# VHH binders against Uncharacterized protein C29G2.6, part 12

Target 1, 179 residues: Uncharacterized protein C29G2.6, of Caenorhabditis elegans (o16887)
Amino acid sequence: NKQCRDLLQCSIQKKCVNLPVLSKLVDGKNISAEMYDDIDKYTDYGCIFTTGCQDECNDCPLCLTSKLQIVDILSGEKSSAECPTLMDCALKCVAESNQDIFQINKCLRQDCAFHCFDGSCPKCSGFITRVFNQMCAAGNFRQKIKGYSGPCYEMFHEIVRAKFADRFEKNGKTRGHSG
Key: E = the ipSAE of ESMFold2; O = the ipSAE of OpenDDE; V2 = 0.75 times the mean of E and O plus 0.25 times the DockQ between their complexes.

## First folded at step 5 (VHH; framework vhh_7b2m_4)

Design Bd (from B11 with K58Y S102F; at its last look DockQ between E and O 0.52; V2 from the best seeds 0.00; counts 0 for: pae E 11.9 > 2)
Fold by ESMFold2, look of step 5:
Structure Bd (fold): chain B 179 residues (1-179), chain A 119 residues (1-119)
Amino acid sequence: as target 1 above (179 residues)
Amino acid sequence: EVQLVESGGGLVQAGGSLRLSCAASGFTFSSYAVGWYRQAPGKQRVVVASISSGGSTYYSNSVKGRFTISRDNAKNTVYLQMNSLKPEDTAVYYCARGYSSFWYEFDYWGQGTQVTVSS
């Protein structure tokens, strides 16, 4: 979609994704949970949503929806019906974290991120996968990561499965190919 | 070796201003989030402000509107302009380097600089 293509190009051009570091971190490595954590650490969604790519984000429905959900979470409001499982988890993190934004973010990453990928929030998983596809192509991840051959979106699915294997086994669900 | 060296602390009257500086070395400064933590006597270190590699800023509620974080990638330096200082701002201020775009993890700290705000 052209509406989001400009956003994805902007994310690389404005360095919201630290591609030089990520390219080195994945080089010669097998897919792992740590690879998911590295991608998360070096992707600046604040840059994508506001400081670097605000206009492009507002023109991309997936990005705008994600940005507005973050605003709802931080304000304690639930003004959108989208992704109720993810939103309920996130609001619990806000309520339980003693009003500390860094504890909230840690709780979101540990407890709630899985709900982007468990089938309950296609918009969240779709947005994050498209950001990954852009960095994967621009950084040649397919040629750097060992033990994998295939398209970038399937590579990301394998990375997600590695990160959340315990959660998928406990819930009896697995992430399938979206094609 | 990662090094972060703070300067600019001191004693100031309530309502006054200070500017803290942090000189960074031993890493590619422009690729990392950087920020400021503070630790009051007998308390845990808490975040004050941070700025990502992409320029996104965060401020704790207690300092919003009074403190401004900025970075100069050509000088490998991060700054904290502190205005309208209160006695509650008295703490050791630490410059920190992080990896996360959400500023919840910082992996290196400087030695700190004392800021004392008298009533």
Scores: ipSAE 0.005, ipTM 0.280, lowest interface PAE 11.9, mean pLDDT 81
Fold by OpenDDE, look of step 5:
Structure Bd (fold): chain B 179 residues (1-179), chain A 119 residues (1-119)
Amino acid sequence: as target 1 above (179 residues)
Amino acid sequence: EVQLVESGGGLVQAGGSLRLSCAASGFTFSSYAVGWYRQAPGKQRVVVASISSGGSTYYSNSVKGRFTISRDNAKNTVYLQMNSLKPEDTAVYYCARGYSSFWYEFDYWGQGTQVTVSS
């Protein structure tokens, strides 16, 4: 929808997404786990959710949902029935991290991030996929990625699968969402 | 090599103000979130404030309304203006470079600067 497109534009304009760097990093590269890490590194979701694009995020249902989930995670409260696997993982991170936000975030990024993409949380995967699609289009990733000719959302699926290959194999899940 | 160097710490009375600076080098400063942590004696290091590459800010509840984080990309410097200081603010303050999609997560740290607030 228009609101979510506006959000994605805002995220690039406000440099929540460092598109120039990402465009350079993906140029001439094959799809890999490292590409996922680069995308993660140069995408500031905090910026997207807060004063950088706060209004746009609030108007985008997928962003708002994701934002509220993060707030719930940080507060240690499970207030939504959505994405229960991801939330359970996050709550465990909070419980084991002695309220250290740095440790919590490490746990979320390393241990829980997979549950955004394993099919158990369509809202998360949909939102992140849309963010990537905007990057892909604006940065012309389809022309830069080596050996790839598909659409942007499929590109992201392959990147995610490369990053979490072991987890997908272990759990027998390969489902991705385009939002 | 990534380097972060803090300055501006010191001794101040309760109700006073300090301004911390952190000079960054060895990376594209404008491309990263940066933030401040603090660690009091016998306690864990905790986030105080952060600012994204796009200028979005975060503050811990304990410092909201009193502290302001800002950045000057031309100078590769991040600042922490601390007003209405309290004894509870006494800690070593650390500058950090942001990592990943969460600006609460950082991968490089400075040496720290001591802030002491007396009653």
Scores: ipSAE 0.007, ipTM 0.293, lowest interface PAE 9.0, mean pLDDT 82
ESMFold2 (binder alone), look of step 5: mean pLDDT 85; pTM 0.860

Design Be (from B11 with S101D S102L; at its last look DockQ between E and O 0.17; V2 from the best seeds 0.00; counts 0 for: pae E 14.5 > 2, placed apart)
Fold by OpenDDE, look of step 5:
Structure Be (fold): chain B 179 residues (1-179), chain A 119 residues (1-119)
Amino acid sequence: as target 1 above (179 residues)
Amino acid sequence: EVQLVESGGGLVQAGGSLRLSCAASGFTFSSYAVGWYRQAPGKQRVVVASISSGGSTKYSNSVKGRFTISRDNAKNTVYLQMNSLKPEDTAVYYCARGYSDLWYEFDYWGQGTQVTVSS
């Protein structure tokens, strides 16, 4: 628990998350798909997993699991039977990206990330939500987001739902998320 | 698909008791922390109680000594026994799944059940 908090603190300190910019971008805005993209743009998971906070990530079970999954995906292998839909999506990203790591990462974040939040992959949703919660707290997003008064995790869920609204509707997997 | 379905809410007089239940599905229940949130009208949703996968319980200060959270892994159910209820406890209560054992870290919640405590 403490280790994961340390990881998130590290991610902020090492600027894996650009909080100053994010804080400005969300200020006075409604929750939207664009907000997801902004968070994505200014969050460097590579930095969190490796160059910035490798040790802290290794000590955080959720981070370590996520990191190892990514490694397995990049290797073209499924790490486990966990999150099969997410893994299939990820493998497709690899197959279609011609080994371009940047394209793969974008595909994961912009397309496959939906499967983190459809209920099929709790570890993924947990980790990402945790990262956001720290950003939200540190950046005071709750006071900045227009018309919002809920907790940070709910905020993030609404952001995710906004980003992947069409997919949630198509799949009918909206139960368990407020809003 | 992760699902949480609350039940047991209702109207009760101050000093009374209620027991809320939450049926969980779509995930390995025993591997996750679960908890209860509540949201009163015009107020923010706040955590009330949680129980880790290992059975460790935590409570908000406002409900300590009055509320008890428990779980039955065989039934994929989490309970909230609420005793000595107060009007201030009036709220929609939400069951939540924790993605960690931390007090405030939950990622899914149900639709909620209304609890009303009259004076």
Scores: ipSAE 0.000, ipTM 0.212, lowest interface PAE 12.9, mean pLDDT 84
Fold by ESMFold2, look of step 5:
Structure Be (fold): chain B 179 residues (1-179), chain A 119 residues (1-119)
Amino acid sequence: as target 1 above (179 residues)
Amino acid sequence: EVQLVESGGGLVQAGGSLRLSCAASGFTFSSYAVGWYRQAPGKQRVVVASISSGGSTKYSNSVKGRFTISRDNAKNTVYLQMNSLKPEDTAVYYCARGYSDLWYEFDYWGQGTQVTVSS
C-alpha cells in the first residue's frame, strides 16, 4: 500500500488539502456538522485526482478506481458493480443536472455523500478516511479539537455522524449499538 | 439484513484449543473488515482480533501469539483459532463487521458463542 501513501503525501505537498486554513478552523472547536463541511470545502479532490497528483492517483488502486467511476458517472454509464447505492445516486445527479458540472458536484455533495458512509461503500469511506488521517496527523487535529481524545480515524467517524445524524436516524441503522 | 452467526464455542480445558467460525450474509463480505470481540460476565466488550478485506490482521495484546484470525471470502466466513486457552479467555465471543477497509471499528455483531475454559 506504498502507492496510496505516496498519493496522500502528494495531497499535502501539492496543497490539495488546505491545512493552514483547516488547522485554524478546527482549533479549539468541538466536533460538529460544520467541521465536516469545512473539511469537505478545503479538500480539493480535483487536485488529488488530476491537476496535482495524477501520477500518484493512477498508482493508488483506491484513487484510480474512484477516478474511473467519475468518468463512468459523467458519461451516464454504470459499468461497475461496486458501491451500487452511491453509483445509482451519482448517476441520478448527472441525469437531473443537465450535465452542468457545478450542479452535478452540488448534487453529489448534498444528496449522495451519505452513501459513502452508510456501510454500502467501504472503498469510498476507506479512501476518504485515509485522506482525513493524513490531514489530521499533519495538522495535529488531535491536539486542537476539544472534547475528543481518540485516534484520527475515530475522530472522522464522529465528524461524519455529526454531519449525517438525521440521515442515519431516518434509515434506522444502529450505528452506536455496541459503542 | 446483515447476519453474522457464530459457532464453535464450548467447554475446554486450560491449555486446549478451539476454532470459532462466523458465517456472514446480507452484505458483500469480501469488501469489509471483520473480526471478533468478547465479553466476560460483568465486563465491557473488548476487541480480540480483526482482519481487513486485504487480509491484514490485528490482535489485542492479551491474545497475541495464541490466537489467529483468518477469512475465507469464498465461503463468507471468518475464523478465530484459539490456542493455549486460559480461564481468563472465558467469555461470549462475537463476530463483527467493520465500518471500512482501513478501520476495524465494528457496527454489526452476531448473537455470540460461549467459550468456557476450565482449570
Scores: ipSAE 0.000, ipTM 0.127, lowest interface PAE 14.5, mean pLDDT 79
ESMFold2 (binder alone), look of step 5: mean pLDDT 85; pTM 0.858

Design Bf (at its last look DockQ between E and O 0.55; V2 from the best seeds 0.00; counts 0 for: pae O 10.4 > 2)
Fold by OpenDDE, look of step 5:
Structure Bf (fold): chain B 179 residues (1-179), chain A 118 residues (1-118)
Amino acid sequence: as target 1 above (179 residues)
Amino acid sequence: EVQLVESGGGLVQAGGSLRLSCAASGFTFSSYAVGWYRQAPGKQRVVVASISSGGSTYYSNSVKGRFTISRDNAKNTVYLQMNSLKPEDTAVYYCARGYSSWYEFDYWGQGTQVTVSS
């Protein structure tokens, strides 16, 4: 919807996504797990959810839901209504982090993020894919990535598959949902 | 090589003010978030404030209303204006380059000592 598009635009304008660096990093590169890590490294979700685009996020249902889930995770609360597998993973991250916010965040992005794309949480995959689509368009990733000619959402799916290749093979699930 | 050099620390009485500066080099300053950490004796290093490349700011609850973070991209410098200082603010303050969120950073300075006397 329009509100979510406005959020994505805000995220770019407020530089919640470091497009100059990302655009340079993906230029001439093939799709890889490293590309996922680069995107992760230069995307500030805190900026998206709060300091940069708080109002826009609150007006975007998908963003608001994601933000509230994160808050619940950090508070140790479990929301069993949506994305239970993702939530379980997140709670485990909290339990094992010894309240280290850096470790929690890394665990969420590097491990639990898989559950956004394994088909168990369409809202998560949809939201993240939309964020990527916006940066992809703004940064002209389609023209920069070597040997790729498809749309941005497919590009992201391939990046995610590259990052979590072992886990997808094990679970037999390769579905990423784009809303 | 990424470098961050802090300055402006010192001894101040409770209720006083200090302004910290951090000079950055070795990377495109304007493209990165930057922030301040502090570490008190016997305690963990914690985030004090951060400012994104777009100018969005974050403050820890303990310093909200008293501290202000700002940046000058032309000078590759980030500042921390500290007002209404308290003894609890005594710590080594570290400048850092942002990584992925306002809580995460990947490069640090050597730190500058801030001591607030009662």
Scores: ipSAE 0.006, ipTM 0.264, lowest interface PAE 10.4, mean pLDDT 84
Fold by ESMFold2, look of step 5:
Structure Bf (fold): chain B 179 residues (1-179), chain A 118 residues (1-118)
Amino acid sequence: as target 1 above (179 residues)
Amino acid sequence: EVQLVESGGGLVQAGGSLRLSCAASGFTFSSYAVGWYRQAPGKQRVVVASISSGGSTYYSNSVKGRFTISRDNAKNTVYLQMNSLKPEDTAVYYCARGYSSWYEFDYWGQGTQVTVSS
């Protein structure tokens, strides 16, 4: 809807997504785990949730819900029942990271991010996919990424599958593409 | 080679101010997040403040409201304005580079000593 479109536009305009760099990094490239890592590195969720786009995020229900979940995680509280697998993983990250926000974020990205995409947390995967859809459209990724011709959400799904192929194989059959 | 060179440290009394500068070279400065870490005697290095390539800032709770990070892409320089200094701010302050304000920083300078006396 309109409120979430304003957030997604803000994320590009405020460079919470560093689209100029990311557009060049994907240009002429095939889908791969490295592409996932580049997207992750150049997307600043702190900027989206608070420092760049706070008002727009608060007006977008999916963003606000995700932001409040992150606040609970960072405070060590389990006040929401949503996404229990992701929440349990995230709370371990907080407990083990010496109160260092950067170590918590590293742990979340490396150990817990898979649970955003394994079917156990549709809200997480939905939000991240919408952020990707905006950068994909604004950066013309469909014209830049080789070997792909479908919609942006499907492209992101293939990127996620390339990144987490081993994790998907351990949890059953993988779908489609392997990077 | 990537270089980050800090300056502006020194001795200051509690309640005082200092401004740290970090001169960057050897990389496209405007494309990276930059920030400040500090290491107090006998402690591990911890984040103080960071600023993304797009200008978004992060501050640790212990310095929020007292410290201001800024960058000047034309001069390849990042600054830390430190006001209302407290003895617990005593540390070696390091300039650092990373990919975003939330991502791990991958390169540090040599550090500059800040000492805040009671």
Scores: ipSAE 0.013, ipTM 0.434, lowest interface PAE 8.4, mean pLDDT 83
ESMFold2 (binder alone), look of step 5: mean pLDDT 85; pTM 0.858

Design Bg (at its last look DockQ between E and O 0.54; V2 from the best seeds 0.00; counts 0 for: pae E 9.5 > 2)
Fold by OpenDDE, look of step 5:
Structure Bg (fold): chain B 179 residues (1-179), chain A 120 residues (1-120)
Amino acid sequence: as target 1 above (179 residues)
Amino acid sequence: EVQLVESGGGLVQAGGSLRLSCAASGFTFSSYAVGWYRQAPGKQRVVVAAISSGGSTYYSNSVKGRFTISRDNAKNTVYLQMNSLKPEDTAVYYCARGYSSFSWYEFDYWGQGTQVTVSS
């Protein structure tokens, strides 16, 4: 919807997404797990959720939902019936990290991120996919990625699959992401 | 080459204030999150505060309400205003360049650190 488009535009304008660097990093490259890591590294969801684009996020249902889930995680409470697997994983990260934000970050990215994309959390995957679609369009990723001719949402699917190939194979989960 | 240089540390009495500065070079400062760590003797290095490229801030629970992080992109500098200092705040403070995943921050480059000592 319009509100979510406005949010994504805000995220780029406020440099929550480092689009210049990302555009350079993907140029001439094949889809890979490294591309996922680069996208993750240069996307500041904290910036998106808070003072960078707070109003826009609150007006975007997907962003608001994601934001509230994060708040719940930080509070150590499971308050939502949505994305229970992701939430459980995140809570474990918090519990095991001794409040070390660096350890929490590592745990979330390495251990919990997959649950955003395994079909168990459509709100998470939908939001992140849309963020990527905006990046893709604004940065002309379709023209830069080597050997690729599909739409941005399919590009993201392939990137996610490359990153979590082992876990998708193990769990047999191959559900697509809604852009 | 990425460089971060801290300044502003020193000795202060409990209840006093200090302002730390970190001058950054070798990268597009405005495109990155930056933050402050501290490490007390015999303890692990921990995050104190962070500020995103978009201006969003994070504070550890121990410093909320007392410390303020800010940035000047024109000067490629990040600041940490420390008020109501406590002996427990005694540590070497480090500036770091960072990125974020989810709502949290990770850091990949560090300064040399500046000593902050708070006396009782």
Scores: ipSAE 0.017, ipTM 0.345, lowest interface PAE 7.5, mean pLDDT 82
Fold by ESMFold2, look of step 5:
Structure Bg (fold): chain B 179 residues (1-179), chain A 120 residues (1-120)
Amino acid sequence: as target 1 above (179 residues)
Amino acid sequence: EVQLVESGGGLVQAGGSLRLSCAASGFTFSSYAVGWYRQAPGKQRVVVAAISSGGSTYYSNSVKGRFTISRDNAKNTVYLQMNSLKPEDTAVYYCARGYSSFSWYEFDYWGQGTQVTVSS
C-alpha cells in the first residue's frame, strides 16, 4: 500500500538502512547466519520509527504498531500486546538488564529475536520482511547473493532459517511446526 | 585507519558543567552509531550515552536529564554536554564506534579516554 511504500522509500532515502555497507557485505556471498547479523546491525529502526521517517511511519499501520510495541518494551509496560511470547521474553530482558540499553539489545537479539519468526508474531516478522524487501530491491541483492533463485521475500526467509536453524529444529520437535 | 580522539575533560566542582568532544576519522561517520562510556577506578566500563546513525539517543538512568549527546556529521564529531555534575560522575570517559542499528552493544573501536574529575 502507498503509505507503507512511502515509509520504505524514506528508510533508504534517509539512510536508516546502511545500504552502501550492506551491498558490499552481501556481494558474492551465500546465504548465512552472518548475513542475518549484518542486515540487523546495519538497519536503524530508530531512524525508521522516529528520527528519519516519523511521519511516514505514523501513516503506515504496520510501522506504527511495531513502534508502539517497542515503546511498551522499553518502558517495561504491557498494554494488551498480541505477541505474548515475544513480549514476555523482551520484558524479561528489560527487567534483568538494569536499564542498560546495550545489555537489553544484546538480550533481545540473543534470546528473543527468534520469536519474531517462529510463527507467534506475524506483525513483527511482516514488518521486518518488508524493510528487507526494500533494501533487497534497492541494493539489487538478488543479483549479488549466490545460491538463491526467487523473490526478495523468500530470500529473507532463507536468511532467517539460516540464522535460527538450531532453534527451528528444537521448536519443530516440540511444537510439530512445519516450515 | 579508524581513529577516535576525545577532548574536553578536566576538573570541575560539583554542580558544574563540561562538554566532551570526540573527533572521528577513517570511516564514513554518518553511517555509524557512536557512544560514550565511562570507567571509574577499579570498575567496569559502562555506557553513559549513545547516538545512532539516524540520531536516536540513549542515556543511562544515572545521567538522564543531566547529559545530552549530539552529533555533527559535517564535522565528524560527537559531543557530550554534561550538566549538574556529581562526584559520582568522576571517571575516564571513552568515545566508541558502534553500528548503525540498535545493536550498540558491539563496539569495534575505542578512543584513548579523557579524565573527568568532579570535586565536592
Scores: ipSAE 0.006, ipTM 0.388, lowest interface PAE 9.5, mean pLDDT 82
ESMFold2 (binder alone), look of step 5: mean pLDDT 84; pTM 0.853

Design Bh (from B11 with S30D S31D K58W; at its last look DockQ between E and O 0.52; V2 from the best seeds 0.00; counts 0 for: pae E 11.8 > 2)
Fold by ESMFold2, look of step 5:
Formats: structure tokens, sequence, C-alpha cells
Structure Bh (fold): chain B 179 residues (1-179), chain A 119 residues (1-119)
């Protein structure tokens, strides 16, 4: 995983992940939906994909695939067939918006992000989990987050469960608690 | 107290240029994204451009290629260089603080600066 390890190291070095803020926000906290939202808000995928780590991203297949899907979503076009459930949801969000970027972003986060984690897009969940693993290690999240023992991957899984518990339960897939 | 103060607005002829500035205080500027929004008379406030804490930029299709957002972390200032201005660019322009990316929610707003583009 050397191709993607350089990307993940770059993401921290170039401050595409805002570790100073995130480390403070998670320190002494239990896993919750708010923790998911904080991680999402303070991770700059534009920096990872283009302005900070472009060469490293292009050399990492998971990153490049994710970048191309974002380009398709933003352009309203389809130049990649990967993760069709996520892509269809995202294009619907764009099509239903009245040029309001806040409503597009809300729709993507509320309706579509779940499809990264529902088993329908392993490439999306795999890439995001690797980004989390890097920030978890570099920010010492295992020492800071309370009430958790285990590897960074399972910590992220529990954070995702906390965020999307109602969606998982409504669809009959995974049960969880509100957070 | 978080403060965002816009300046540099004014009246300009179509085809002209303006540079807006946003002076930030009351928070660790380097850690936050900042963006520019505009509100035309009788319209919703819409995003124009944003720049992340890491320097990633985003532009709406209506301004892409004409406007450039930049930040100077040493001066706690974000800029919007507006070239090839059109009458449709007439609006109050707001500086806003966000969390990280052009796709994320913004939580604090300035008072705004008026830009008027005449034909």
Amino acid sequence: as target 1 above (179 residues)
Amino acid sequence: EVQLVESGGGLVQAGGSLRLSCAASGFTFDDYAVGWYRQAPGKQRVVVASISSGGSTWYSNSVKGRFTISRDNAKNTVYLQMNSLKPEDTAVYYCARGYSSSWYEFDYWGQGTQVTVSS
C-alpha cells in the first residue's frame, strides 16, 4: 500500500486534514454522530485530490477513482460507472437543487453519504477508512477518545454507526443508537 | 468574538475589475475555510467561491475563470479578485467562515460590501 501511503502522509503534512482542530474536538469525547460531522467538516478532500496532494492522489487508485466521481457529480455528468447507487443519489441531489450549494451539500450528506457505507460502494468506504486511519494515528485518537478500545478501523466503524443509525435501522441492516 | 470585515466594493463599469478583502479576527484563521457569497436584490444568498484551510479552491460556474479567491494567513485576510465584471455580478458580497472545504457549511458571516456593475 505504498502508493496510497504517500497520499495519506501528504494529507496530514499539507494540512488537508485539520488535525489541530480535530484532535481538540475528539479529546475526552465519546463516539457520537457529532464526531462524524466534525471529521467530515475538517477533512478537505479538495486539498487531498488536487491542490495539496495531486501527484500522490493520481498515483493512488482509490484516491483517483474517488476524485473522478466527485468531478462527475460536480459537472452533472457521468464519466465513471463505479458505485452507481452513490452516483445516482448524488446526481439526483444536484438535479433537484436550485443552484444552492448548501442544499446540495445537505442532500449529499443526509441522503447519499450513507451509500458509501451500506455495502454498495466498497471503494468509497475503503478510501475514507484509510484517510481516517491516518488521522487517527497521526492525531493519537485512540489515546484521546474515551470509552473505546481497539483499532482505528473499528473506531471509525462505530462512528459511522452512530451517525447513520436511523438509516441502517429503517433499512433493516444495522441497529445502533442515536448520537 | 469572531469578526469578518469585508472591503473593496464599489461601482465599476462592465468589463472592469475589483478586489474584495476580508479581514478576519477572533479565531485561529489558519484552521478554517473561508468563502465569498453574494446576494443580488430579491434573490437568495449564493456561494461564489471558497478556499479551504489547506488552500483548495472552488468556484461557482457563473464566476469560474473570472474570479480568483486567495488567502494570506500571515495577514488573516482572504481576497476575491473579480475580473471581467458583468451587470449580473451586482450584489452584496459576504465573507464567511467555514470548517474545511467549499462543500461544508459556513457558520459566521461579515456585514457585506456592495458591488455594483454598470453597463
Scores: ipSAE 0.000, ipTM 0.297, lowest interface PAE 11.8, mean pLDDT 80
Fold by OpenDDE, look of step 5:
Structure Bh (fold): chain B 179 residues (1-179), chain A 119 residues (1-119)
Amino acid sequence: as target 1 above (179 residues)
Amino acid sequence: EVQLVESGGGLVQAGGSLRLSCAASGFTFDDYAVGWYRQAPGKQRVVVASISSGGSTWYSNSVKGRFTISRDNAKNTVYLQMNSLKPEDTAVYYCARGYSSSWYEFDYWGQGTQVTVSS
């Protein structure tokens, strides 16, 4: 678990997350779907996985798993039985994007991201939640978010629920994992 | 207002070199990733290179080993050193501001500078 902490520290130090901007954006605001979008926009997972923190990611089991899944997605191949719903969605994104990496990324973040948090992929939700927790702590989100007094992981759960409220209702799933 | 102004483009022979510059203003330069796009005639604009606020770099496969992106935060400037230029590198090159460190997502562009590589 130390390795994963090191990864998260690296991600902040290497500015894979635009924490200054995020801190400003969340200041004085209520939890909302827009907050999720902002977090997404100002987080570079490519930096986390490769150019910024490659070694740290490789040493963190959760990060490594996520990285490998992304590689599989981009290659258009299913190599792992983990998170099949997420993977199926991702493969569809690749198939429909005409290999436009920008379109693929949008599809993954907008259409497939829900499957990271619907309980079907605990490793994904756990990893992303941990990344957020680090952001939250480093950026002091708990003091900036209006009307909120809970821990960072609960904050993230509420943000995710706000973003995907309609889909949670339709699928009858409400589970978030902070593992 | 966010502004990006490119310079350094021109005509060069194949195998030659150019160095593009982009002067940024209207935002906290140090907090953002910056990058270069290019658009060839009749083609879509594509990302060429990116550098994060932390200095991590990314390159498209077509320019790896030939192009180098760098930034000078004191000058609010990003550079693209282009070596071993090829005719297929001919395009309008655009400077761009990224959201964070994203290789693919940018929200502001300059006016562009023309780069022409002759055979």
Scores: ipSAE 0.025, ipTM 0.389, lowest interface PAE 4.8, mean pLDDT 85
ESMFold2 (binder alone), look of step 5: mean pLDDT 82; pTM 0.824

